# Ledger of designs, part 11: VHH binders against DNA-(apurinic or apyrimidinic site) endonuclease (APE1L)

Target 1, 364 residues: DNA-(apurinic or apyrimidinic site) endonuclease (APE1L), of Arabidopsis thaliana (Mouse-ear cress) (q5xf07)
Amino acid sequence: MKRFFKPIEKENSPAAKKPCLSPEKRDGDGDGVEEEKNQNEPSKFMTWNANSFLLRVKNDWSQFSKFVSDFDPDVIAIQEVRMPAAGGKGKPKNHEELSDDTKVLREEKQILTRALSSPPFGNYGVWWSLADSKYAGTALLVKKCFKPRKVYFNLDKLASKHEPDGRVILAEFETFRLLNTYSPNNGWKDEENAFQRRRKWDKRIVEFLNKTSDKPLIWCGDLNVSHEEIDVSHPEFFATAKLNGYVPPNKEDCGQPGFTPSERGRFGATIKEGRLVDAYRYLHKEQEMESGFSWSGNPIGKYRGKRMRIDYFLVSEQLKDRIVSCKMHGRGIELEGFHGSDHCPVTLELSKPSSEMEQNQVSN
Key: E = the ipSAE of ESMFold2; O = the ipSAE of OpenDDE; V2 = 0.75 times the mean of E and O plus 0.25 times the DockQ between their complexes.

## First folded at step 4 (VHH)

Design s13 (from a2 with G100T V104K; framework vhh_7d4b_2)
Fold by ESMFold2-Fast, scan of step 4:
Structure s13 (fold): chain B 364 residues (1-364), chain A 121 residues (1-121)
Amino acid sequence: as target 1 above (364 residues)
Amino acid sequence: QVQLVESGGGVVQPGRSLRLSCAASGFTFSSYYMGWYRQAPGKQRELVASIDYSGGSTDYADSVKGRFTISRDNSKNTMYLQMNSLKPEDTAVYYCARETYDYKWGSYDYWGQGTQVTVSS
C-alpha cells in the first residue's frame, strides 16, 4: 500500500452531490439526455488559504472533503497552492499547468490530480495560477454547470499575461465578476522590497476596481490585512509587534504585517473607492472571539491564541441585499476547523437575483 | 529557492531514541525561527518544538516536553530534533518548518517533505 502516495479515497461518500457537467466536458451527445439549461449563476462561494495545497491534500483531505460536501460550494478559491508551473529547461513557463519536470513533481501532480478527481471535486473545473517555484500560487474550482465565460490570470486584462507569482484569478460570469487574490504580505525588512511591493499591489487593485465598475464584483481571498481593531484578537499585541526587536523607520509601517497603520488605511480607502461591502462585517457587527477570525497563530510559542481576520468576501454595494450568510469556519485557539492550515475556510452565500434587480444591474 | 530536507526517520521500538535532521538552503538560516511539526493519519498537525534564530530559546508541546530536544547549528544550516523515550503515540510524519520572517509572523511559511517515524513493538 505504501507504494502509492497517501491514498485519497472519497468515492464512497454518501454526501456527494449528483455531478453537474458542462456540454464541453461530456462525451458526445450521450444517451439523448437534454443539455442542462443553466438559468442560474453561482451563489455559494468558499475561499481558503491552504498553506501548501499539496500538504493539505496529503494530510487533511478527508476532513476538508467532508466540509466541501456539507457546504456544497459552487466556487472554491484557494490561495498558497505553492506548486511550480510547468516548463523545464529551454521551455517557456506555462503558469496554468502543474510542473512534471522531475519524478518528484510528477508524483506530486498525480496526488493533486487524484484528489481533485475524487468526490465531491470531480464535478468542478479547475484553474491554476502558479509561480515558477513552490511559492504563492492560487487555484479556482467552479462547478462545471457554472463554467465562467472567461478566466484571466492578471488584473490587467489587456496584457493577457500571468501575474508572476500566480496571485490572481479573475473569472467572468454573465452578471458579475469573481476575483480571487493572494495579496503579498507587508514585511518589516525593506531588503525584500516588501513595503514597496505591497504599496504597488494595493495601487493595482484600486486601478482594477476603477476600470471594472461595469459589473458587480465579488472579491475574495487572503488579502493579508486586518482592517480594524475588531479584526484582531489582541490589537495592542499586533500593533506593537516587532521582529527580533526591529523597528521600521516610518511609524505607519510599524506593527504586525497585515495590521500596520499604512496597510489598514490603504485597505479602508480601497473599500471606499471600490464601493465594496465587507460581507462578514455587514452581517456580524460585534467581535466574535470563538469564530470571528480566519487566521490563527501556532498553538505553541509567542503567537498562541493570537488571531486575525485577513480572508474576506468584498462585494459590490449593489450585491449587499443578496447577502444571506458569510462565515468563518475556524474556532478557538486549537485550530479547530482549519483543516491543517493556519487559515480556516470562509464562505459566502448569496440569494438568487430577482428579474427587477437583474434589470437594474444591467441598466448602467 | 527555499528548501528544507528532513532525514533520520525510521521504525523503532518503544523506549528507544531517534535523531531527526533538517538541512536548510536558499535563505539566511540564522535569521529565522525554526520548528518541528508532526502529523499522524486522521489527526491534525501538531507543532512539537520551536527554536529561536540563535538556539538560545526553545519551546515544546506538553506531549513531548522532557523527552524531545530541539537544537540548531547555524554554521551548517541544520536543525535537529533529538527524540528520547519514544512512545507509540509519537508515530507520525515529522516536518521541518521555517517560521515566517517578512510574511505572516506567528505562522510557518515553508515546509519540508516530511520524514516518517514509526514507534512499534
Scores: ipSAE 0.012, ipTM 0.559, lowest interface PAE 8.4, mean pLDDT 82

Design s18 (from a2 with S31D V104K; framework vhh_7d4b_2)
Fold by ESMFold2-Fast, scan of step 4:
Structure s18 (fold): chain B 364 residues (1-364), chain A 121 residues (1-121)
Amino acid sequence: as target 1 above (364 residues)
Amino acid sequence: QVQLVESGGGVVQPGRSLRLSCAASGFTFSDYYMGWYRQAPGKQRELVASIDYSGGSTDYADSVKGRFTISRDNSKNTMYLQMNSLKPEDTAVYYCAREGYDYKWGSYDYWGQGTQVTVSS
């Protein structure tokens, strides 16, 4: 039998990466430890709506793992984990822990645990924020050397309660905050109070931004809104979209969920109120048809080739001069780079603080 | 709470047939486009068939056209996939999917564990 010739895949020698060690594994060397803390902040970020994280682990993990290895993010924010929170009958739910309430859920938890213990993920601390059922949910992975000072699971830090759908993870670092959110979709009708749920969510975000202006913010995630016409591949198609011919009573609620005038208007107001910069649009002023969108319609059916940008990095004005890159990693109609999701990964890279922002050791 | 429960998978020889069922609850089934996805290990998820809210319009991936038939019974909140002339390349986990009402329209979400279809001799 004729053997297939396997080309010898010689990767160029991997760059020698120093192990990223947890601050808890560092012995105090006095002033050196304090200096390292100020310089040891995350600078490479990724956000991805996984559209069921378990399914990505089961079916797409090798390609996603390669992407993570290649990009080497310091922080990975995941949306649509879609795993239930721990807690059996008669017990309150623990929204920070994957359920093991049934044999199936125990096996699913083991699958996730094994995947996240394997390279490159074993070097990350993992936080879960989960709903009561296989709905919504978020996760945050942070390299162990960049361990956050505190992590919250609601927008109100004084609230002792978890956000019920697991839509929020807020990580406190020494010099900035990272907010990972999965915004609720507006829906087509006000069925199950979908429009009201989205309006209340947007209001809570504004209240959060007003209360937390004391240090810079990086806000990422699936925000379920395309801000402007440039953020959708086919503006007229999305503006005139209808569910089975249904037209909402109010003109501001008409169109594709995520692209209605009311959603777009509130989002613009939120960015302005929060003094935030849309990192992707700050670098990419013109529409990029192949690479400018984070969500894509299925390759078959009426949404073939139709795309939206609904996944963002929004950064405080104070951070805008540090933006080195912001990229959508998905391409084309056949969903290259989406890793099994209908959303692609979005990445942000910040420069290290400039000499003007560093402690004045050059002058002494 | 949206719930979709798939059934009808199994192990069959090439050329045989299977019928998959999806039982839906927690939403107004007749308001939604529905579809069937499949995913083999190490492969991208593929939408193989979609059906409109009434059952009057259907679409299929080129790989399954003429072999698979999607249908629905809105009175029973159930969707079906009739799979004829099965081939080894049809081996995958099959997932029932809802086109999103509280998700993006044109995106599918799904809520079952899937049902395994294995076509082997």
Scores: ipSAE 0.012, ipTM 0.528, lowest interface PAE 8.3, mean pLDDT 83

Design s2 (from a2 with V104R; framework vhh_7d4b_2; at its last look DockQ between E and O 0.08; V2 from the best seeds 0.00; counts 0 for: pae E 15.9 > 2, grease 27.4 > 24.2, placed apart)
Fold by ESMFold2-Fast, scan of step 4:
Structure s2 (fold): chain B 364 residues (1-364), chain A 121 residues (1-121)
Amino acid sequence: as target 1 above (364 residues)
Amino acid sequence: QVQLVESGGGVVQPGRSLRLSCAASGFTFSSYYMGWYRQAPGKQRELVASIDYSGGSTDYADSVKGRFTISRDNSKNTMYLQMNSLKPEDTAVYYCAREGYDYRWGSYDYWGQGTQVTVSS
């Protein structure tokens, strides 16, 4: 006899969801190829600023894993990965690979690798875009059955240069592009040039939108701007915010970074010029105090209960009629649904395209 | 570059005291709000104390108010957490954090590796 009772093994029990496979690895006849290609486009997306992805894996992974399992996204866009790129001293950095240059970094890489091999994440291909240090960085996870045709790590697809802070991942699919960005803010540290740095970024985004209008776009991420007063919980608080009492000389640059008149105005112009639709606001025209914000301030002190919507899905006008849902998953003041971050996940669900709309997207 | 190194954790009996230290380097320490987070096994990260750039203003979570005192010495680039009347529920890894004023006011940007505090009865 056994020391402890052992349960009878079950046969033919479903243990896990059937793995999603890349289209090129599927066996099949030619009769279903066109229908299968249409079914192989992503339609469920999430974006999340993890506020140090390693800390979320170490401390908050079970609850985030459950959320991902429940929602079952086709694409997961992550911001603030905050892991350094591989390459050590004296070598060019490989911004697509996690550093293992020290014993500590090797251990941290192993922690991330194990987490991303566990269900449900093992069914996703992973791309990293990393800075030189534990700063910024983004990641993109795409179900293996929806493998993108190509992935770029800068807004200029013809440049061989990686975006230095790992703020950009651009994935090319058959009928659309997905852009994941972690936008810089106005940052006071470089007093004379802080606002110019954000203006330069915004200009590059506009240039990107102008040269890539040949295909519909889904642009997601932490865009580090709340467009209108409806996008902040306390407009006066954010409009009058000061860093250690400092007030910029120009009125258009005053207030909370991300809610200054200049950032709001440029963001509105960018949306208009890019012919983009803010998916959340398109479906949710009224302010929702419990669930209408993607970022929440520190739970103690003056930022307690102060919240902003700064994480977006912006979609090309051609995709507008396909928007089924767009949700912010955080609730209330106590960071419920934030999974350890100061940002909550934001999700987008699109319907499948009609035959006519799909033909227009592919043939044009 | 930016580094935050915690020290002072350990194992103590209920009712005793510990003082945690955070040594900061790679940035202008006196320009940043600082804070202490903690995380117990199976629980979410909790911000327990914060301090302004000068040390003149402090805030505490209700769970530690009256028992913990946060302070800073800008001449030494060091922040402290004095923990009095420790309880078993204070058992956690404690993290030093810098508020992300460079690109997100009201949030923390950098954390240390943490120091373990165990209050064992």
Scores: ipSAE 0.589, ipTM 0.834, lowest interface PAE 2.1, mean pLDDT 84
Fold by ESMFold2, look of step 5:
Structure s2 (fold): chain B 364 residues (1-364), chain A 121 residues (1-121)
Amino acid sequence: as target 1 above (364 residues)
Amino acid sequence: QVQLVESGGGVVQPGRSLRLSCAASGFTFSSYYMGWYRQAPGKQRELVASIDYSGGSTDYADSVKGRFTISRDNSKNTMYLQMNSLKPEDTAVYYCAREGYDYRWGSYDYWGQGTQVTVSS
């Protein structure tokens, strides 16, 4: 028997650093063509920890798709993509490209590509920041008419290293920066330096904020911390939570990851150091028991009804007078509005600049 | 409803082998870290081995390293623990667990009912 060989064989060069799985063409669904003389920037934002973006696309995409169609965001920030980056041990890694190294991964990449090529997502460019396995990872979708000047995948724009686990996408626009982060969880025990790793992350964020204070910032994502008691449904439950009875040696590290005194204190200091405004809390001074939380515990077990706000829009002080709305779209304790995730979408809307405001500042 | 069903436990002599299986249902198995835990009489439950969603990264307790091997078959929604060179100190109830690879999920500790492994003459 003779061996048969495919006649087409191409070099397996690393993919370009440009976003993958994005349509290169604008869909013609819009009502008319806007004039190019307007240099508008994004003003409607959404962040969502999809708690596997792949799972959400595979299982029930229609509800999230309708939500996106109705809100019509200019920018969608995703956390917990859970897809591996292209490349292996013997090949250069490309943390900006989805892996298709196996039949399963190729099929999953095609599932994502098909979903993001369909309405309402066809009008968005997509950037991926991926881990080496189905773990963590982030994505940023930006309407093609608002193409960012530059996109970075680390907290130091001049560094050559990609952020570990794909936890960072930083988009530079003409007048502001948008930072999408998936902050590492603190953990229950200080094994393998878990608490130290969270402290180092928090320190690196402060360093970033100090180096980038020349321009307004919108920082969003799953920050894995609830700031104050108003930001959790059951403060005593979370403050005294333990994993299998374990008690950390320092009282500042005790309690639910995301609600330890140490994490809360560092978060407060970070907000003050960065001169940031917590957009949701700026607009909502009292607790909203039905929809005031972005994460919900599993409806089965001891976390039923236990909820936390850990997904944020933090904006520079310069932007505070432009905050029109900031909303968490989940409600109740049965995961309504969560679209299959344990986190719900959070939205921010900013007003557009007005020449009337500038004129009024000059008038008597 | 999340279900984890262990099998393969039993009574064996020192030096023998057992293979534990964990059949998973009610969730997308290939998207979760999985682990084997054990609890000996009068002792705290401890991690034995863990495995990421692809099977590419594994972790082991020092007491079993080199003797036990964790694996998974995502097409069968099943995780395995191959236990070689068993010792009396391995006697315990072994639990299959779905770890929240996010620490917020670790507080829910989805567990099977356990399977007894007894190593004695």
Scores: ipSAE 0.000, ipTM 0.154, lowest interface PAE 15.9, mean pLDDT 81
Fold by OpenDDE, look of step 5:
Formats: structure tokens, C-alpha cells, sequence
Structure s2 (fold): chain B 364 residues (1-364), chain A 121 residues (1-121)
């Protein structure tokens, strides 16, 4: 007995067209809309040399994900990604895209993509600046709500050019620029022109700073230099460090790479010329032996207990009054908080721009 | 060409000893720090012992401290790892490694093929 359920004809009651009262264009003063737009820029930043981003995803991702969730950065700058750019043998490289040219690389790309698509990272846009091989490279993660106006992958702001080895990502926001760099290591000797490469890099940075003075800068990353004695755990050790059987011809190039007089001098000059403030040192005037360094040597061996501050947030002087916090999140000699890297995350928090501070930046 | 060749691995009972050797060639052995790594199944490779140029300074992971001894004979271009009081948790592939001059994590720039050490009852 097929009970024919008669569909009850729902009577179409004529919904009375409420008259769209045309909201009177109150000529509200245009000044209120500009204030709301400036409130939506990044204010929490993180930089981290991952020493192979894939290894961190494979081995250390849960702990790192928790850290990112807890801190909730608006921007994450990653250095030493160590993933190759897309483009097979004999093909042009795309330095903005992870390689999938081999089965292995395809699988690796999938692992990274899956990790970055999962919480908390799924809310971030990702930009890559990659080398041709599993070397160097940088990444920039920005919350999707803070999408940059422009992104460049070189210091010359050329859209078609990539910095060698993927060492640069430059994001332009409305009121500031964010520069993520992985500075080349100076090396122990002038092999393959390592000293010259670093000098050339430092010069290019200075040139960039001089050309981009029109907008405040946040410069972050592994800069591979400790500025002062306070920025290393063992100044004498690092100052007298040497390659066995080799003495540099110039005294200024003697010592641990990252702590030679020449590197320190150039870095100091760069900060001064660029009118930059070291955000960490600005807040922390004394040496913090447990948590004042971004790099730590291997827990065993010649660098046991040896530590350096080589990861920075440098901000334009115009932003110094907005610095709320700058922290090294690693501690001790056992690499606590390093998330499997030899570098720990460094964070920067800026206060929201006060309406009064925006007026003074436009007038100068 | 730089070569590192491990030997001396095997299967032993808990509490027994093994001595690993690493023969180095293709570089000035006495000019490099050396180390032993191990990798257990499903675990990350870890540094277990380090030795300076001359053998005058050594360092160890806490897990092997007091049980393992790293040494070197520069005249023979050979490094050794004496492993005493072996435990099941010491089961791993052991790798000889040359520490490069890079101070960064993972500064070991050459590795041997590894030798299997199995500690089982």
C-alpha cells in the first residue's frame, strides 16, 4: 500500500517589500576610514633559521606548531629552507616554487605543503625564495588577513630577479617594509671568494637601505654576524678562533666567522647608516647568558656551550617607540626551544600605531 | 677523495663491549675534529662522541658518557670508539664523521657508510 504523501502546497505569503530607505549619504568626515585601515597591519613577527625546513617538518613540527600557536605571529620569516627551486635539468628555474621535478622532491613538496596547510599554518600565505639546490633559501609566511601589497625576492625591488641562493624576501605593507634575509656566511678563509661575497653583500644591504629610506623598515633574519662582545657567550674564544693551519692575511678577518672585526665593523656601520635599531639590544642592555643568544653550538664538541646572537630584528628608528618586546626563545646549551635547529626563534612585538605617530611620520 | 670507512660493528649481548674503527683517507686527518654519530631505527641521527685534532679533548653525549671512549691515532689516520657496558638502546648504525670548519649545526661534512651495532639478549 504505497501511501502517496501529498506534498502540502506551502502558501507563498507575499513578503511585503519593505521600502529600501536609501541611507542618506551622511558626508561623514573621511578621516575615520583612514584610521581603520592602518589598524590592520602586522604587529607580531617571528624569525627563525630552520636549518632545513623539511627536517623540522619531519622531526620537530608538533613542538614548533605549538610554539607558533601560542605566540600567534602575524609574520613568520624562515631562513635556510634548503629546498630546491622548481625546474628540471636544463629548464629555467622558478625560485618561487618548490621543486617537484623528481619523485623524491615531489614527495618532499607534498610533506611541506601538507604541513603548511594544517593549523596553525593554514591561515598564512607562503612565499618562497629558493636556491637551485638544497641550499640556503628563505620563506615568508604572512597571515592572510595581512596580505602584503608587494613582495620582492631581491634587494633591487625587481620583480623578475631573484637573489642568489634565495637569500631575500622583501614584503611591502602600507606603512612599512619587512625584509627577510639569510646573509651569506663569511667563512674561515677566502675560499671561493667567501670574504668578498660577504663584503659585497654588506655593501648591497647598505645601498638598499639608502634607497628605501622613504618607508620604515623591519629587517629580520639570520644575519650571520654578532655585533658586539656582549652578543657572544665567549668573546675570547670567538675572537681567537682559527682554521687549523691557516691564518688570514688581514687581522680584520681573523676570528670566528660572524665575529671577525671586519664583519662586526661593517654591521655596526650598516646599522648606523641605515638608522636602524637593534630591537633586542634596545630592550636588553645586559647580557643574558641563558636566553640572550639565537645560535648555539652542538651540545658536544668544540662548540659545546658556545653561543652567538646572529638572528635579528632591526627596525628603523621611527619604529623604536613601538617596540613592545623582542625575545630569544631558545635557552641553555641543550638547545631548549630551538625546535631541532641550531637557531632558536626570535620574536618582535610592536604596539599599534597611535594616531599621533602616523602624523609625525608623514611630516618627516 | 675524502673517504671514511667504519668497521668493528656486530651483534653483542648487553653488558659486552665493542670497538669501532674509522679509517680516514683523502684529507689531512690531523687537521679535523672527528665524531661518531649513531642512528637508531625510527630515530634521528645523533652525535655520541667528538674528538679534537690531537685527541687531547673529547666530549660525549650524556647517554654514553662513562661507557664510551673516543680516541684517534693520527699516524694511522684512524679514529676509534670503545663501547663498554652496551645496552639495547645503543642499537644503531654508527657513522664516522668529519667535522668541517663550519660552526653551525650539522657542520660534519663527510660521513662513512656506517656500521651496524646490535645489542640484544
Amino acid sequence: as target 1 above (364 residues)
Amino acid sequence: QVQLVESGGGVVQPGRSLRLSCAASGFTFSSYYMGWYRQAPGKQRELVASIDYSGGSTDYADSVKGRFTISRDNSKNTMYLQMNSLKPEDTAVYYCAREGYDYRWGSYDYWGQGTQVTVSS
Scores: ipSAE 0.028, ipTM 0.536, lowest interface PAE 3.5, mean pLDDT 87
ESMFold2 (binder alone), look of step 5: mean pLDDT 84; pTM 0.850

Design s22 (from a2 with S31D S50T D59E; framework vhh_7d4b_2)
Fold by ESMFold2-Fast, scan of step 4:
Structure s22 (fold): chain B 364 residues (1-364), chain A 121 residues (1-121)
Amino acid sequence: as target 1 above (364 residues)
Amino acid sequence: QVQLVESGGGVVQPGRSLRLSCAASGFTFSDYYMGWYRQAPGKQRELVATIDYSGGSTEYADSVKGRFTISRDNSKNTMYLQMNSLKPEDTAVYYCAREGYDYVWGSYDYWGQGTQVTVSS
C-alpha cells in the first residue's frame, strides 16, 4: 500500500528529482585546479543524424523523447542540426548560439529551446556547433552530472576559429575524449571541390588522431562512409552507381559517394592508424538485414530497401573490452525507429571501469 | 552560398489547385536532382516528387500520382510543384530539396525553409 504513494514521496525529495547536478556558475575555462569532477564518467552514448533537428522537434519529438527516456543516454550526439549561427550581417558569427536574427528564426529557436527544456532533455547541458545557414551543424547533449572539462569546436584544439560548417564537437572528460563529427559527403565529381574537401577532412582526422593519443577516444557521428561490403545492403548496386552516367577519371573514385574504393581505403587506414575499434562490427560479425544499417533510402521509389551503415561508434583499442552493446535502432524498409530521419539512432554502452574488490562489495 | 527559397503555399479549399515554386541559387542547378518533401504534424516526412537534372525523368509518391506534377526551368534556376485536386490529407509544410546523391533520394544536402499548404473548407 505504501508503494502506491511512491510518486508523491518522490515529489517531496528534491535530491531524487535532480540526481545529475552541476555547479550553476560557469567560469568558461573548464580546467580550473579546484573544479569538482564527477565520480563516474559517461558510459551510455547515442548518435543520430536528425536530418533537420527542427523538423524532428516539430513532427517526431514525442517518439524520439520516448526513445531517449527508455535508453537513458548520458551523451547524445546530433548531426544535421541545420540551424543558422547567431550574428547579423557585418559581425562575426557566434557558431555556438542559435540565430534570432529574423522573426522566423526567433520562433524556431523558441521551439528548440522549449523542446530541450522538457523531460528528459532538461537534465542535459547543450552545446551547438552551427553553420552560417540551414546547412550541416552538430549538437552535443551531456547529462549535467557528467559535465565535460572542456568543449572544442574544431579538430585543432589550438585553433581560435570554429569549424565553419559546425561539423565538429570535441568533449574532454577526465579519462577519455568524445568526438562528434558530421563528415562532409564525397559527392559525385569535383564541381564544388567535394572530392578535395573530403580528402582534406580525412587527412585532418588522421592528424587529429596522431596528436591526441594521450587519452582513449570515442568517435561517433555520421562519418559518411560504409567501410566494407557487409556495411551496405546491395554492394554491387552501390559499387557501380553513377551520376547521370558520369564516370570519374580515377577508378578509385567510382561508385556511390560513401562507398568508393578511395573513401573505403582511407577509412580503413584511418581506423588502423588511430588504433580504433568499430564497436558495432566488433559485436555483430554477420550482416543483419533488419537492423544492420543506420541509413535507409526513402520507402518510395527505386531506393526502397537500399541501405547503408554510415553512422559509427569508433573506440580506442583500450576501451574494446568495455563494450557491452552497440545497436542500430532502425528496422526494416519502412523507416521504423528512424523518428522521421533517413538515419536511425545508434547507441553504445560501455561497462564501468572497476576492480572486483572495490565494485563487488556486498554493502552496495 | 547555396540557397533554396519556396513560395506559393497558402490556404485552399478541397478540389482546388496550388503551384509551389523553389528558387535556387549558389550552385549549377542543371547538374542536380531536385525534390519536394512534405511533413504534416504527427506524420512521418514523405518524399512527394523528384525530378532529374534535365526534367526528363520524374517520380511521385503513390498518394499524389495523377494529381501533382513536378517540373523545372533550368534557365531560371527554378523548380515547380503543380498540385491539382487538393485533399485535406495534402495539408503539410512543403520543402524544396537539392539531392546530394543522384541515386539516393534520402541524402538531400540542402533544404529550403518550407512553405505551408492548408487544404480546408
Scores: ipSAE 0.000, ipTM 0.336, lowest interface PAE 13.6, mean pLDDT 81

Design s23 (from a2 with S31D S50V D59Y; framework vhh_7d4b_2)
Fold by ESMFold2-Fast, scan of step 4:
Structure s23 (fold): chain B 364 residues (1-364), chain A 121 residues (1-121)
Amino acid sequence: as target 1 above (364 residues)
Amino acid sequence: QVQLVESGGGVVQPGRSLRLSCAASGFTFSDYYMGWYRQAPGKQRELVAVIDYSGGSTYYADSVKGRFTISRDNSKNTMYLQMNSLKPEDTAVYYCAREGYDYVWGSYDYWGQGTQVTVSS
C-alpha cells in the first residue's frame, strides 16, 4: 500500500455542494436562480472499478470522498465490490443485500454502511448486485432526488433475479436507461471455457441492445476490452502478450486479455449494432498518454507504464449532442487519481434535457 | 399457466381502509417485480405502486404516497396493497400485474381480472 501511496495535500474542507432534494422536497427557492426543472434528470455520471470496495473504504476513502464531493455526480456506478450476498444456512441468497453471515462479515457490512451514510454519500440511494463470495459484484448509487422508477439485475428478456456474480445493474429513468456492467475477463487460455464465457456474454449484450429501443441508453462500467490501438499505451506489447510463453491455437485469440483481435472485433460490432457512441472517443480523437487510460499496471513489475482504456460510457446516438464532458481521472504511470484501485474513475457530463423530456407523464 | 387473482375489494366510506391481496401461481414469484394498477370508468389504467423482487424497494404514484403501502410475502406467493385514508377518487377496479425485464412504463406481461374498490358515502 505504502509504495503506491502519494500524500494527499491537506486543504480547507470544500464548501458543501448544492443539495439534491427529492422531487417532493423541491418546493422552495433552492439556493439559487436555476430552474428546478433542470434538476429532475441525472446529468452527471461516474463509473469506477474499485478493485474491492471494502479495501477502498478502509484505505482510500478520504481521497475518494473528496473526489466525489468535488465532482458531485448524480449517479455512481461501481464494479468489483467483492462482498458476498446475504444468506444463512437454509435461506435463499439475497443478492441485493450485503452478507452478515459471520462476525467478520457483520463488521465489514457496518464499515460500508457507515461510510455510505456519511457525507457526501448519505444523499444517495444504494443498490447492490452481489456474488456468493468475495468476487465481482456491482453497486449503483443514485442521488435521492433522481430515484429510478425500477432497477433490474439481469440482461435476460424476463426479469430474472441476479446475473451470475452480480455483474449487472439496469436502472430505469423516465427518459433513459442506465446500464452498469462488469464484463467477464476473457482469460489467457480456453481452459474452463474462458473464451466461450466471454463470447456468450457479448452475445447477450447484443440481444439486450436489440430488445430495448423505446428509450436511449447510457451503458457504463468495466467492459474488459480496449477497442482500438489508440486505447492501449503499448499496442505491440499488448498484442503479443503471453502467459508463461503459451500461444493460443487461433491467432484471433492471441494477446493480452482485453486486447485480442476476437474481443476487439466483437466490441466494434456491438457498438455498431447498438447504435452507440463511445463518449470519451467522441470528444478525444487523439491519444492522450497522460490521461487517456482507465487501467494502469502496477508501477513495480512487468506492467509498469502499461495502460488500457477498458472503462467506458457508451451512449445511444440520440444523446450524443448532449455530451459536454467525458474524462479519465487517472494520470501518468504512478496511479495518480486511481484512489487505490488499478482503475481510475471515469466521468460523463450531459447537458440538461430538452423541455419535452423534463416533464413527468402518467403511463397507462 | 400464469395466474394472478386479486381479492379484498369492496364498498367503504371515505377515510376508511381496505387491504387488497394478489395470489400468484404458475411462475417463480420471487423473480419478478410486481405492481398494482387501477382503472376508473371511462379512464385509462394508471400505475398505483410497484415492488421489487425482495420487497426492499417500492414506488408509489404521487396521488397515493403516504396513504397506500405495497408489500409482498414470497413464501406465500402473495402481494398486498394496504389502502388507508381512502378518498372517493380512489374508486376504481384494481389490477395486479407482473412486470417483465423489457419494461416500458406501463408495460407488463400479465394482468389479474381485477377487484372493485368503491369509496362513497
Scores: ipSAE 0.000, ipTM 0.118, lowest interface PAE 20.4, mean pLDDT 81

Design s26 (from a2 with S50V D52S S54D G56S S57N T58K; framework vhh_7d4b_2)
Fold by ESMFold2-Fast, scan of step 4:
Structure s26 (fold): chain B 364 residues (1-364), chain A 121 residues (1-121)
Amino acid sequence: as target 1 above (364 residues)
Amino acid sequence: QVQLVESGGGVVQPGRSLRLSCAASGFTFSSYYMGWYRQAPGKQRELVAVISYDGSNKDYADSVKGRFTISRDNSKNTMYLQMNSLKPEDTAVYYCAREGYDYVWGSYDYWGQGTQVTVSS
């Protein structure tokens, strides 16, 4: 019953007593302006595939807002925004701005803008990365006191390029980078070059990881792959899955999209080449049937009770000793804690840097 | 581009019937499983009915089983939901859905504004 999540049950939502203040607001304090920025780095992160962010705002916002208020993340990464970029047909698109090209889109933009201006979201800066249509798209919310130095919307970091489907937001902080991605699913058939599109995407990720070795990385999002058998609830079911009896010609492409041998193998290679640690699996060595999965099949149909872990926090090896917690917040087969999506929120908490690490990062 | 356009919603009294239609374009309709979602204010989105690509297999949520019937006409690229013995609890926006192109593991996606069904006295 969503009535338990009604915001008006209490005049004031539970809130942090001390606001997160930007460095600019400390200019008047004198002493505060001498604080090192690396002492004020994000440490609490959330990633969530919203399966249409607009629909979550319209129908599920009260329960999600409560979850955000309770967890109090410094950074929120969203996938599947599914809103079009600004700019009418025949004009260049601004992929960082929500469309207002029609009356309906203006109303939808206003709904999103109002939601994100309300507690607890008003204290976050918001970045959009959008497709040309109601497809894909990502967003990044960062508390104003942790403002990133730069934000990019493609893996190659060229200022004039935007990832066409809005699948990438890369935020640069002083001591680390945060990458939010929504990986393309290759589907069941190599129609419209879907398999090639995914293989090219995976190659671009590896190239990006090789270029980012100068700073630690936190890579989160919907990566559309379950790495090992422990990452799916029913390995045989997923390994033998078919679309209406269809079998791909290459055996390495057979099975559930996201759990094929080729996808799993490339993902393992990517983690190894990137020197990345899967934060959830680092802390949780054994399968947990109630809380070990980020995606769940619909409560009706053949995927009832079938679950996958496809949403991750992957961190550079240098950060592994700072991992305090990594949790999947969905429970059971009736999608409790999913907030209207087929994906649940996944969170990561890091400990504060030691003085030695802070000094080493300043020296570099 | 995939387009799904819902129609047939309205305001009816309890015990009455409505027939919803979904007009599909931008893909090979006869190759995909189709379904109907609904979402009421303050409640989670619920997939209520699904139908196989050829119409030979159908499945329903327990809340609507025996009252709703899903069907399709592949020659017209159209899917239907016949809703009988409507209850106030059936009040929701109904969305036409297709088995996902990017999320093709039995997830169903929707693209339209939906059609409002209100069951009230």
Scores: ipSAE 0.012, ipTM 0.475, lowest interface PAE 9.0, mean pLDDT 83

